# VH-VL binders against Putative lipoprotein MlpA (mlpA), part 20

Target 1, 215 residues: Putative lipoprotein MlpA (mlpA), of Myxococcus xanthus (p38371)
Amino acid sequence: CNFEQPETNCFVQESPSWAVKYDVVDSPKDANGDECTTTAPLVELMGVYKYVNPETGAAQLALRPATLASRAIADTTTTSADQTSLGSLDTEPKDHGFCHANDFAPAFVNVAASDTAAANTIRYEFTNVRVYSAAVAPGTQFTGELKYTSNGCTSSYVMRAVWPPAPCDTASTEPAENCGVGSGLNPEFAVVCQPTSATGTTGYCVPAGDIPSFK
Short names: E, the ipSAE of ESMFold2; O, the ipSAE of OpenDDE; V2, 0.75 times the mean of E and O plus 0.25 times the DockQ between their complexes.

## First folded at step 4 (VH-VL)

Design u8 (framework fv_enfortumab)
Fold by ESMFold2-Fast, scan of step 4:
Structure u8 (fold): chain C 215 residues (1-215), chain A 123 residues (1-123), chain B 107 residues (1-107)
Amino acid sequence: as target 1 above (215 residues)
Amino acid sequence: EVQLVESGGGLVQPGGSLRLSCAASGFTFSSYSMNWVRQAPGKGLEWVSYISSSSSTIYYADSVKGRFTISRDNAKNSLSLQMNSLRDEDTAVYYCARGKTYYYDSSGYFDYWGQGTTVTVSS
Amino acid sequence: DIQMTQSPSSVSASVGDRVTITCRASQGISRWLAWYQQKPGKAPKFLIYAASSLQSGVPSRFSGSGSGTDFTLTISSLQPEDFATYYCQQANSFPLTFGGGTKVEIK
């Protein structure tokens, strides 16, 4: 016997916040190929938006990292459009419920020098973005690749994202506070709490495995 | 090429002290958490201690708490374990192990391991 | 502390066999579980993280599954180099704890 989930059009859950985790593929290197220390966040919130041309049906996907939005306070040279990465999006799922998004423009901010830090450009380059859009989880998980540059360090990652962004605490024994029963996520999603900082325990529930991430 | 090289093991009498070192190369040491894991002869793996990339977070197994001290020197790419009041039960191969994810203090995945250094506590 | 129990403690198998090793946590750990392979006299080798994610360079015959308290490591077609002891390890909370190990030995 064969079991296949019904396919839908390329639905994307539009939200100012999805929870996105980054797993290192290539460690940070500077322009000379030497090791350096600046990396992408362990987890962050990301705005996810879909635009459709009403006459042609052509679709676009927009990704806006919260890190760029927050660092924009120190930036007078880039706009909200520069801090948002816009790419194309399939109108129909192509393979096993995935809608592919391609040709993303880079998203970036130019952070001015301060008393505590030198001037810095933070740049996000997204590729191979795929939104899972099958009936069981229509447009609520996606994966892709990120090339991240900050402080002259470039590194690459696999990114995996889920909606809704559920806050969590790795120190909590209460399931609702540690990505379990009552957290607000689909109970069939395989998720794990990812802290936002190296020194803390609080973060967001993120996919535990490859997309689609199910138990 | 990621490489971790332990040293400082040896034979010591009960109540004695040893200092283990781990020399890291091939990656940005200051960006990763580090761990010590031990294995008694013919036995399984036992986690011993954790230190975050900045040294701000440190954890110990109950069996070694108060006797062992983990530390790191990011300028020298080195990890250390100071072992005091050693007991026969501390006899083991001690492995230096890197935490998998950058800046992830709650992560305990060990993606790279050293070759191990042998500590024998016997009279 | 979270106790990790592996079953079986040892298994005799032949090249080409499908080998299944199980690991049970004394409390829920979501998918914060890793698998390691250790050959005699060698350091452990990282195989799988987040219960099912294969580490780069690990052969595709290795796979992991499970969530919560019950986890499985499967070797779909055992090769000569796979005779080793396998350990599960929880990464949900400190102290970090390992299972007792499962020795995969020649039949």
Scores: ipSAE 0.000, ipTM 0.420, lowest interface PAE 18.3, mean pLDDT 85

Design u9 (framework fv_enfortumab)
Fold by ESMFold2-Fast, scan of step 4:
Structure u9 (fold): chain C 215 residues (1-215), chain A 126 residues (1-126), chain B 107 residues (1-107)
Amino acid sequence: as target 1 above (215 residues)
Amino acid sequence: EVQLVESGGGLVQPGGSLRLSCAASGFTFSSYSMNWVRQAPGKGLEWVSYISSSSSTIYYADSVKGRFTISRDNAKNSLSLQMNSLRDEDTAVYYCARGRTYYWGSGSYYEYFDYWGQGTTVTVSS
Amino acid sequence: DIQMTQSPSSVSASVGDRVTITCRASQGISRWLAWYQQKPGKAPKFLIYAASSLQSGVPSRFSGSGSGTDFTLTISSLQPEDFATYYCQQANSFPLTFGGGTKVEIK
C-alpha cells in the first residue's frame, strides 16, 4: 500500500508534481481558423493542491503546470497566482467515484522575447476536471480537458494524470525505470512511459487508459 | 483497446424472456456508467436503460419499464439486461454502450455514448 | 420527455459538397447534445459532444454548432466515407433521446 488514508471523501493527494499526459481532441488553429503548429507538451509535471475554507467548508482545487512555472522565472508581469488555475471542488464523491472540479480561472504566463523567439503568452484553460476518489485509489488519478493557447495557436486535449510522478525511460529493460515493479506507482495502475519529446526515450509514467486506469 | 461484446440475442415468442450480456474489456469497467440502446429494423436509435458505475442509479425508457431489468457485475466486467414479457415492438438490434459522463456545476451530469458493441439481434415473432 | 427532430430525413450529395444537418429539441438543452455517425450494418460512432467539441480521431471537416434548442452538424467537404446516417442525442436529462436520423446518400 503506498497511499495515505483519506481524511475526507474527496481526498486529493497534494503534491508539487503529478505526471500529466495530453491527448489531442482539436488540432491547433489560429484566430482565423487556419492550421498552426504550436501544441501542448506530450507530458509534463503539474502541481496539484486542495484548499478548504475553514469557515464555510468550501473546497477548491489548484492546478499549476510546470511549463508555466518554468517559463515564468524570467516573467516580471505574472505571479504564482496567475500561473495557477483555481477551481471549485466537490466535498463528496459523485456516483462514479469522482470528485468534480469546475469553474477554473485560466492559468497563464507572459514569455519575454528571446534571441530565438518573439514574446508570447501561454494560456491553460481547464474544464471537466474529475479526481478519482474511490477507496481502491483515493485521490491519485484525475482527468479533465485542456484548452491550450501559445503563439496564437489554440488546441484542445483530454488530460489524464497520476501520482506519484515517476521518471521513466522507454529504452530501459529494468522494470523500476519503465513504469513497472519498483517505480513507486501502485502495481495495479495501468501506466506507460510517455517521453517528453517525439524522438527521445525519457519521460514520465502516465495513465495508459481512461481514468481510473487499472490493469 | 476498449471492447464491448454483446451476446444472448435470438428468436423468442411474444410473452417470452431473454437475457442479454455484454462483456467489457480494455478499461476499468467499475468506473463507468453503462447503457443499452436498441435499433428496430430500418429505424432509428432508441435509448433503453442506464446503470451507474455503482448500480445505485438506474433509469429505463417508459416503453420497457417494469419488463426489463439492467444489472452489472463489476468483478466480472459484465453488463446484463433481463428482458421479460417481450412484445413484437421489442424486435431490434441491442447495443451495449459505455457512458461518457460530462460533469458541470454543482452535481449536474450529462450522458453520452463513446464506445459501442457490435450489437446482438432480438427477434420477437409469433 | 425531450423530443429531438432532425431535418432533413435524407439528403443527396456529391463528394466535395457542404452538407448541413439540423436538430431541434422540444425544450432547452443548453449545449448538451452529441452527434453520431452510423454506417450500414455497423454500430454508431461518437463524433461530437457538448454541441461543438470534436471527439479525438474525428476529421476536422466535421463541425457542430448551436445551443438551446437549435443545433447543426456540418460536413465542410463530403468524402466517400461520409455517406452514412447521422443522429443527434440530447444529454440534458433522462430519458435520453435521439433524433430520427438523417441519411446522407450519394447523388
Scores: ipSAE 0.000, ipTM 0.466, lowest interface PAE 14.8, mean pLDDT 86

## First folded at step 5 (VH-VL)

Design gA (from g3 with light chain Y49W; framework fv_romlusevimab; at its last look DockQ between E and O 0.03; V2 from the best seeds 0.00; counts 0 for: pae O 13.6 > 2, placed apart)
Fold by OpenDDE, look of step 5:
Structure gA (fold): chain C 215 residues (1-215), chain A 121 residues (1-121), chain B 108 residues (1-108)
Amino acid sequence: as target 1 above (215 residues)
Amino acid sequence: QVQLVQSGSELKKPGASVKVSCKASGYTFTSYYMNWVRQAPGQGLEWMGWINTNTGKPTYAQGFTGRFVFSLDTSVSTASLQISSLKAEDTAVYYCARDLGWDSYEYFDYWGQGTTVTVSS
Amino acid sequence: SYVLTQPPSVSVAPGKTARITCGGNNIGSKSVHWYQQKPGQAPVLVIYWDSDRPSGIPERFSGSNSGNTATLTISGVEAGDEADYYCQVWDSSSDHVVFGGGTKLTVL
């Protein structure tokens, strides 16, 4: 359920698509502590939504990783709700313009086995999410931490996100296609093109530094 | 820190009613489902259902419809379980347990201390 | 209805490893959670999402889940680990939370 937003200073740009990058903090390990190879995406789109209780004013932040959504078609056990992480959200900015979001429920999918692939459970656990909601750039950047698990292989990340999602190509010399002028991003944002793969050149513009990421 | 504090023990006669309360603190009450779990003496945990603390919509497990009513008082962050027409077999410890989010999730991270309800003639 | 099956009791000597199983049809496709309940106390979450450990729970506690069996493993068992242990899942088909019957762990 989505309620109308009462007056609050914690503005969040609601959108089905934010550009989110993940930087590895802890390498993938299984339950036994042994190394494994599955990792979160280098970059992905993420749905971001704010829910407010009109009676109490309590707010929640919803995060929906595109990876989960894309795999949902092969999942007969989870719902859209299961594939979305809901956490509490501050009603007003704190800590130098940040609105804190906490107590996120895990988001996950259970991909059924097929003739060619084993069953796979993918789980996102978000913590310490902070949405930058200062007047200079309200609700268009956020950061936090991700614990990513795929079939028991768990890794940890710092995530940084920016809106709008601007596609980019590192091979392009055109600024609009490489996170520059014309890309649609705030010109004051410090951003860099992050390819979706280690060998590819196409991806999305993501924050170049810590949030808030400014030039 | 998150705390769930339940009301005290109850001793009731058959046919009477009881209301067990669960007061939440340390978090946004209306952002998490509240579950109720029953445990008869010497028996295992039995899920009774949950209530959406935002909408007030209850969902009852099979076998817990009719005499069992989940309710809320959001002004004091309290969930309540009312049992009417009490029977001897209702004798048990009743727990409230926090779920996550505004939708159905899978596990209970915080529990109340339990409320013992004894039904005897 | 979905059913979880646990052994009624498990006994283990101090310092040894206890394994408590939870059986369910294709339980490996579900997320299994475990609770510890000591006498006269409320249950405490000790494992969630098959193998994740809440803050404050010793590393001695671990979990696994595959096929038709989930397992709670307690290494280096201590006297204080004597308790009832319950596995739990959420069944999406019925939208019901399901507990196992519980296992009494006795430390010899």
Scores: ipSAE 0.000, ipTM 0.510, lowest interface PAE 13.6, mean pLDDT 90
Fold by ESMFold2, look of step 5:
Structure gA (fold): chain C 215 residues (1-215), chain A 121 residues (1-121), chain B 108 residues (1-108)
Amino acid sequence: as target 1 above (215 residues)
Amino acid sequence: QVQLVQSGSELKKPGASVKVSCKASGYTFTSYYMNWVRQAPGQGLEWMGWINTNTGKPTYAQGFTGRFVFSLDTSVSTASLQISSLKAEDTAVYYCARDLGWDSYEYFDYWGQGTTVTVSS
Amino acid sequence: SYVLTQPPSVSVAPGKTARITCGGNNIGSKSVHWYQQKPGQAPVLVIYWDSDRPSGIPERFSGSNSGNTATLTISGVEAGDEADYYCQVWDSSSDHVVFGGGTKLTVL
């Protein structure tokens, strides 16, 4: 035929590292519905990749949490495919500028028993993922849902993510170290420093509000 | 699990005020917008507006300015709708509904059970 | 400003397929969501983003959206499907949520 294949307009900035913040929706419960305490990290880095089938034009989004990747070094029982969640991705944005991704396969890793802890499987289940692909900030922020299970304890979250990952320190007065000018982030993004632990000051810049997060 | 529990139904006279509350549980209240939807007897669903639960900024649909006020108490994860100077045409079921997307202007995955406000003389 | 048009009613025999339409100018470029409302109850989301199902909604509920028409399809209709059905979009030009007028599905 005389027509070229349509261009996909759902651009995603591919990177081994995006900064992702989780806000709890469902508090941790075990299989019996009783309270438990294991939670997803406050913030983590995440690998984000886009694949396009050249024969069909169908697109996929791959999410690889750093929590799984770091534990995969010691885990010979799962593969990189097990540790990465693949889902379908729209080829064109809807009128609100989002590209939707759904049908994610779970991602997981096995943690071997230690002297102080039983063996455990850490499991991520992503749903309702939306990549903001509008031209003003193409493919550099996304949101979605996470169901996180570890130690038999399941909780669910809203996730909000931004590229590039910018290290930060809440105790720093330097703007470049506290999500401001010089941090490497798009200056129009509204971001805040999220420490990796409840008691520490260092972490990554994450979206301050709903995606798309702008000043 | 996510729940939106609304205050009980109200019987009011014209000229009175009513406050409908919507208490959220099972999620981070400030991460989702809260919407208000009206349904008069025998009628369809009518969007009244939303409130940004992080900033407290309301947006009202056309026709719902003036007598209708959205508010929040984030310390108890509660959104409220106040209707002043009640008229007979305010008789309706009032729903709160959570915006599933972490962006405004999407779809509503969880709804409150509804609060019937009846205005009669 | 943006208007969604639904037929007021649709009747279908048990076990057959119901199709409920939602008309709008260029609705195919919008994300269409569908709600089921039984008498005296709150609406329940049954389809979002044109064709996706929330957890717990049976596969016999499906949706499509192209051109000027979105359609909710319920195959193998049961008496328990008798309800009002509303389509909904967000209209970016007005920053408003818009509902269709609703369609009463009757199972005869």
Scores: ipSAE 0.020, ipTM 0.592, lowest interface PAE 7.7, mean pLDDT 88
ESMFold2 (binder alone), look of step 5: mean pLDDT 93; pTM 0.949

Design gB (from g17 with heavy chain D99Y E106Q; framework fv_romlusevimab; at its last look DockQ between E and O 0.03; V2 from the best seeds 0.00; counts 0 for: pae O 9.5 > 2, placed apart)
Fold by OpenDDE, look of step 5:
Structure gB (fold): chain C 215 residues (1-215), chain A 121 residues (1-121), chain B 108 residues (1-108)
Amino acid sequence: as target 1 above (215 residues)
Amino acid sequence: QVQLVQSGSELKKPGASVKVSCKASGYTFTSYYMNWVRQAPGQGLEWMGWINTNTGKPTYAQGFTGRFVFSLDTSVSTASLQISSLKAEDTAVYYCARYLGYDSYQYFDYWGQGTTVTVSS
Amino acid sequence: SYVLTQPPSVSVAPGKTARITCGGNNIGSKSVHWYQQKPGQAPVLVIYWDSDRPSGIPERFSGSNSGNTATLTISGVEAGDEADYYCQVWDSSSDHVVFGGGTKLTVL
């Protein structure tokens, strides 16, 4: 958290790592409307930061998907700014404890082609982001919509995120290792372990339901 | 500036115990699995298992159960490997490595410098 | 258990191209990562996600993965490239990390 910034009623837990789940709404399609196979991750970490203008009090929300951060290692064309989606954020909660974030700039990476691999371009477009900032759980859950594009293959998702990020294992019978009691998450949160792959068992705890996700 | 700094070399006798530490810095320690990799002299890399740095739950690879114990001290962002009842065949370099779990296919982006454990009479 | 197979050694003359293979059943469906280990040093990631190159790794290093074989290619091999190279995957079925046996690259 940046304590040097003015306080606002829309609290957001600033962290380099939130756990984010994407649920598909529209299946992947290419520019011609044909079926394609590239999709967003099942789960990923995400950097979340809040900026406040000390003079005006205006707030902004920055989202940095870990996928972009990781690809950035091989990207010589985009900057950290390009890899971060910045949008406006409400200064006060509006409805049911939510602070709305809008007007996000796209975040993206461009990995150039090589002799052995095709170019890889990934693009994140966030819309209708809402941060839950009610007193019971201020700034530790958010939701929104994602339009994900990878090499021209575009799909749409509902995004749900929770803080802190908690590694988990669906193969574990211990509640603490499977997003239960002792996991480090708010006990009132309804969360479930989302493996990083369809066949794996290790992953991160993500919201089990709509935001706010409570038991 | 992610760094993994391991404890120094160890010389032990058979039957003794050793504890190798791996101190992490430059990132959120509890957000990434920490792995241990063994490398016997002149041999390849051998994955020993990982530990959930949030819960402390260890997972051991086949062949590394019993005498091998992963542990954490999250207050100082340190993972540790303890080997009990040391044998000559435990002589090796032991590495800690951060498991980068940003997406479906994780890899080891940062490694400790390694800790040499020598077991000799 | 999932197994990765590497040739134990590869020799190449300076300036030539070295290719180190990593075999595995349907490895093309996995993400393969490569590590370089010079004598007395810790492994260093040189390729991840089959073909992506970390910052600081020379463009001479490239990777590919298809079918049952992943390949690390080092063009314009230099003396400093002499090292052991390991491929690695995560096996989702067993939830285990798997390393290849390693390949010693000798620069003649």
Scores: ipSAE 0.011, ipTM 0.536, lowest interface PAE 9.5, mean pLDDT 90
Fold by ESMFold2, look of step 5:
Structure gB (fold): chain C 215 residues (1-215), chain A 121 residues (1-121), chain B 108 residues (1-108)
Amino acid sequence: as target 1 above (215 residues)
Amino acid sequence: QVQLVQSGSELKKPGASVKVSCKASGYTFTSYYMNWVRQAPGQGLEWMGWINTNTGKPTYAQGFTGRFVFSLDTSVSTASLQISSLKAEDTAVYYCARYLGYDSYQYFDYWGQGTTVTVSS
Amino acid sequence: SYVLTQPPSVSVAPGKTARITCGGNNIGSKSVHWYQQKPGQAPVLVIYWDSDRPSGIPERFSGSNSGNTATLTISGVEAGDEADYYCQVWDSSSDHVVFGGGTKLTVL
């Protein structure tokens, strides 16, 4: 009944949902270099999965933004694999307990033109992804870079992510609803409630600073 | 597109000073640190340090803390390297190079064309 | 202080594969970046984070890093690949950027 699988030191908490915050690095510009306004979401959920090839021991990291997954129902031209970004993952941590993931394929979805909207491609390009894998909080925070393109408008971000996703409300005085005790997060994590919109109060708890983000 | 354009070559006498400028375009200047790299004739690349373009805080490599000063003019997206009390050993090509800030840096994705400083009597 | 060691030169015939090494104590625990510098020109990033390519760098450039050695591999070498190649890391203990001494690639 039971048999062994390969082990690896680069532990990643696999989940359909991590909370991911994007902080702008390069403001949105079109192909001519002119300012435009389309941006990545302030925060979104992201599927994060690790695969290991049992024959070679090679590891991969898969990133599936919830924004792409939600738009997939309107896409007649791409597969679910195109909507998931797959990259190589180190088998051993670097200094300071980071595992690097590299060589990500773009993730994208195409939405055909309709009577009410022009055709659009939403494209995520991840680079320099680093998963914090030290024993204190193995595989529950990561950082990386995102190049986001939608409607011909491109912008770039530092992304910072935490597991588990913890819903929050900046207007709440209850600690469990504002990234505090009872939220389900590791109490040593330094996190802050990031609303999903610029004017709303509800969102997800995200890292408050550079990864690893601890109090 | 991203460009780093440096000031022209300089011929100086020992004891003089020089200011090498690096004008950035095509990106958000304050989102990336600016580095300075020296290459003496026939030698390899030598990292001199960086300046945080958002805060203006410089960090100097060992051996570059005295006569070498990094500065910014963010209003024109320009980083500068000032070298005072020039010595013949300062003869080199000086490059500016960009990298993403401290929490995700480690490589230089764009370089200026280099500025040759020649110090001779 | 952390040191990176490169061979001073590598020669390869056109169309063959060049391998340029970068030695360092436990370099496999660091992220290695590679630059190409053609005569009279500024360096250009060709590999970063051990094995990633910037946009515009052809797939015949590849990188690896494990143990005490990182390697830049250029397959199908062309005359236009003649250049000096530098490896680079950031050393956390000194908080310094470190370059290798450079390797001259000659295509004969």
Scores: ipSAE 0.071, ipTM 0.664, lowest interface PAE 7.1, mean pLDDT 88
ESMFold2 (binder alone), look of step 5: mean pLDDT 93; pTM 0.947

Design gC (from gA with heavy chain S31R L100I; framework fv_romlusevimab; at its last look DockQ between E and O 0.50; V2 from the best seeds 0.00; counts 0 for: pae O 13.2 > 2)
Fold by ESMFold2, look of step 5:
Structure gC (fold): chain C 215 residues (1-215), chain A 121 residues (1-121), chain B 108 residues (1-108)
Amino acid sequence: as target 1 above (215 residues)
Amino acid sequence: QVQLVQSGSELKKPGASVKVSCKASGYTFTRYYMNWVRQAPGQGLEWMGWINTNTGKPTYAQGFTGRFVFSLDTSVSTASLQISSLKAEDTAVYYCARDIGWDSYEYFDYWGQGTTVTVSS
Amino acid sequence: SYVLTQPPSVSVAPGKTARITCGGNNIGSKSVHWYQQKPGQAPVLVIYWDSDRPSGIPERFSGSNSGNTATLTISGVEAGDEADYYCQVWDSSSDHVVFGGGTKLTVL
C-alpha cells in the first residue's frame, strides 16, 4: 500500500507525431492591423507528450509543432524547452470526458537573418486545449486554439488533432490511402484527407468535425 | 478587433414586443455561438440560452421556452432576441455574448454593451 | 438544476488578498470561468478554464478549482477592483450554462 502515490487518470497517447489541422478564425494581420500573408500550415505533425510529477501528481501536456521542431535542429539560440509549449493538464477527466490543459507557455524558434530575409521568430501560443479521454478512444484526439506569429504577421485558428498520423491521398481510390479501412485509424473516427498544400493531393487524415470526431 | 454592438435601450408598455439586435464584427460570425444573458435591476447574471450561428438552431434555458425567440441574419452578422407579450418582470439589461470556439461553448470572451428594456405602464 | 453558490460579499483592505469562492457539487470536474462586472458595465472575462488569464488581465488575478470549490484570488487588491464577480460553468447533464449568484467585492 502506498497512500502517497499521486493519481493520474488523464491518458494521452504520447507520440512525436499527431496530425493537426488548423482552421482560420482571425485572418493574418501585422502590428499596424493591415492584412499580411503569412499563415500557419494547413496541416502539420505535432509531438504530444504527458509529464507527471511523481511527488505531487501534477500533470503537464507538451506540444511541439513539427515546424518548430524542424527549425529547432539548426537554432542554437533557443532550447528544446523554448521550442515546446508546456501547459498544466487535469489529473482527472471533466464530466464530459475531456481533460483540459491550461496555462501554456509560448513555443518559439529563431530564424537567423539571411541574405534575402530579416531575422524572424516563429511563435505558437496555444489556449483552450482539451484532450478527449473517454475509455473507448482515450487520448487520441484533441482540440484547442492557436495564435500563430511569423514574419510580423499574426493569425488565429481552431486546431483539431488526431493520432495516429495516417498519410493520405485525395486522388486515391484505395480506402487505406484515403482515411478508410486499412489506414491505421480507428474506423469509428470521422476523418478527412487534408493535403499539405493547396495544389497537392497528399497529406494526412485529420478530424472532419468537432472533437470528439466520430462517424 | 472583435465587437458586439447592441441596439439601443427600449421603453415599452406591458403586452408589447421588443427586438434586441446584436451586430458582430471583426471575426467569422458563423464560427462562434451567440448567447443571451439577462440581468434584472440589482440582480445577477441569468443565462437565457444560445443560438448556433452556423445552423440557426437555438437552445433555450429552462424558463425561457415561451415568449423569447432567438434568430439570426448571417448576411449582416446579426443575432436577435425577440420578447413578446412583455411583462414588468422583463425589465432588465439584455446582453449578447460570444461563445469561444464553435465546438466549445463553455465561456464568453466578448460581450455586447447591453440593451436596457424597461416595461412600464 | 446545477447550482453554483457564491458568498454575497467580500471585504478586503487595499493591498491585501481577496478570495472569492464558488461552490458546486463536484465542481472540480467542470471548467470554471470568472467575470468581473463594474457598475453600469458589461461583464469582462478575467479567468477561464479554472486558471487561465485572458490577454490584458493583470497577473494578480488567479484561479483554482478542485473538489467542490473553485476560487478566484486577487492579490494586491486596488480600489479599481471593486466590482461584482461571477463564476460560471457549463453543465453537461442539463446542457445549460450556469452562473453563480455573484459576489460584491468591497475594498475597505
Scores: ipSAE 0.006, ipTM 0.561, lowest interface PAE 10.9, mean pLDDT 87
Fold by OpenDDE, look of step 5:
Structure gC (fold): chain C 215 residues (1-215), chain A 121 residues (1-121), chain B 108 residues (1-108)
Amino acid sequence: as target 1 above (215 residues)
Amino acid sequence: QVQLVQSGSELKKPGASVKVSCKASGYTFTRYYMNWVRQAPGQGLEWMGWINTNTGKPTYAQGFTGRFVFSLDTSVSTASLQISSLKAEDTAVYYCARDIGWDSYEYFDYWGQGTTVTVSS
Amino acid sequence: SYVLTQPPSVSVAPGKTARITCGGNNIGSKSVHWYQQKPGQAPVLVIYWDSDRPSGIPERFSGSNSGNTATLTISGVEAGDEADYYCQVWDSSSDHVVFGGGTKLTVL
């Protein structure tokens, strides 16, 4: 549905933890075009930050996937900056109440081989990020595209994110534990519990529909 | 590699019908809206409307209702434009163009090569 | 209906800078996208979201949008840049995608 352009600033809820869901668009393939099996997480937390240049007023959006942060402990070659994707951000919302973010630098980690694990290089490439900044729910949902590469296996996703990150359990009948009342989420948000694994029941509440996801 | 490949040129008489196809590849077809754009000879680009490739819901621009029908065959990742009761004024190149994505009203990042439809007596 | 106005033609010498304008009421509040169309070819996206460049588009291409005018700037113009250029927006009032009339860039 169409939204009116708000006359507000591009507010972004800054937080070390957003809940981000990835839906596969293109299945994983290697450099030769052959199918491979490595994929992005079903859901993960993500650090989201906004930077504004006080002199120019230019804004930037920083995205730091938890996967990279967690793997960084075993990476002695990359820095926090390398593990964060920084892109440009609109100063004011564009059409449909979205602030556009683009020109993201790749974020990545290089984990060296160990006695128990093979070397692992993981790369995140974000594009076409749109932060929903309408007055009704400013800066608490965003969407975009992810190109995920792990050891040469590349796949593409649509990502949808919501703040705050609310843990959930699909096996629970308690609303607060299943993205309902008491979860901390905006009650107007349409969300669903996404387990962290295909077989598990615990995960995070993620948007149930396209961004903006409302009931 | 994203590609939109359209059907070949068409020569039709007034009153006839034509169906232009646009086959998509290299991406998940149902995740991106498909737009149709017309360009008459020596003229500019004219937006005809779009179709939701997931739901099949078409949206037609002003002036492109009635004789123009957008359709899908998702099994083969193909969008189609059918024009009925063709007129000389329908002579143009018709393009399919992929929208940026999810419920977006943004821009067209990939285009078909175009299909020339000529309506002549 | 929302209207985008482009000059019919712009001429520029090789190596110089070409500026193609797209006028629209309060267009600065809209997202403007630009397409290049060479003779006999399909349009190609060259700028989106006012100033962003798709992969493969040279840095010579840049865009700006403020007030009532969006501008596509092509620095260091080359012979290969000769083409028609179209601006495009989405109009929320009519829920229509709107193209400008196009500008023919001639490289002298």
Scores: ipSAE 0.000, ipTM 0.511, lowest interface PAE 13.2, mean pLDDT 91
ESMFold2 (binder alone), look of step 5: mean pLDDT 93; pTM 0.950

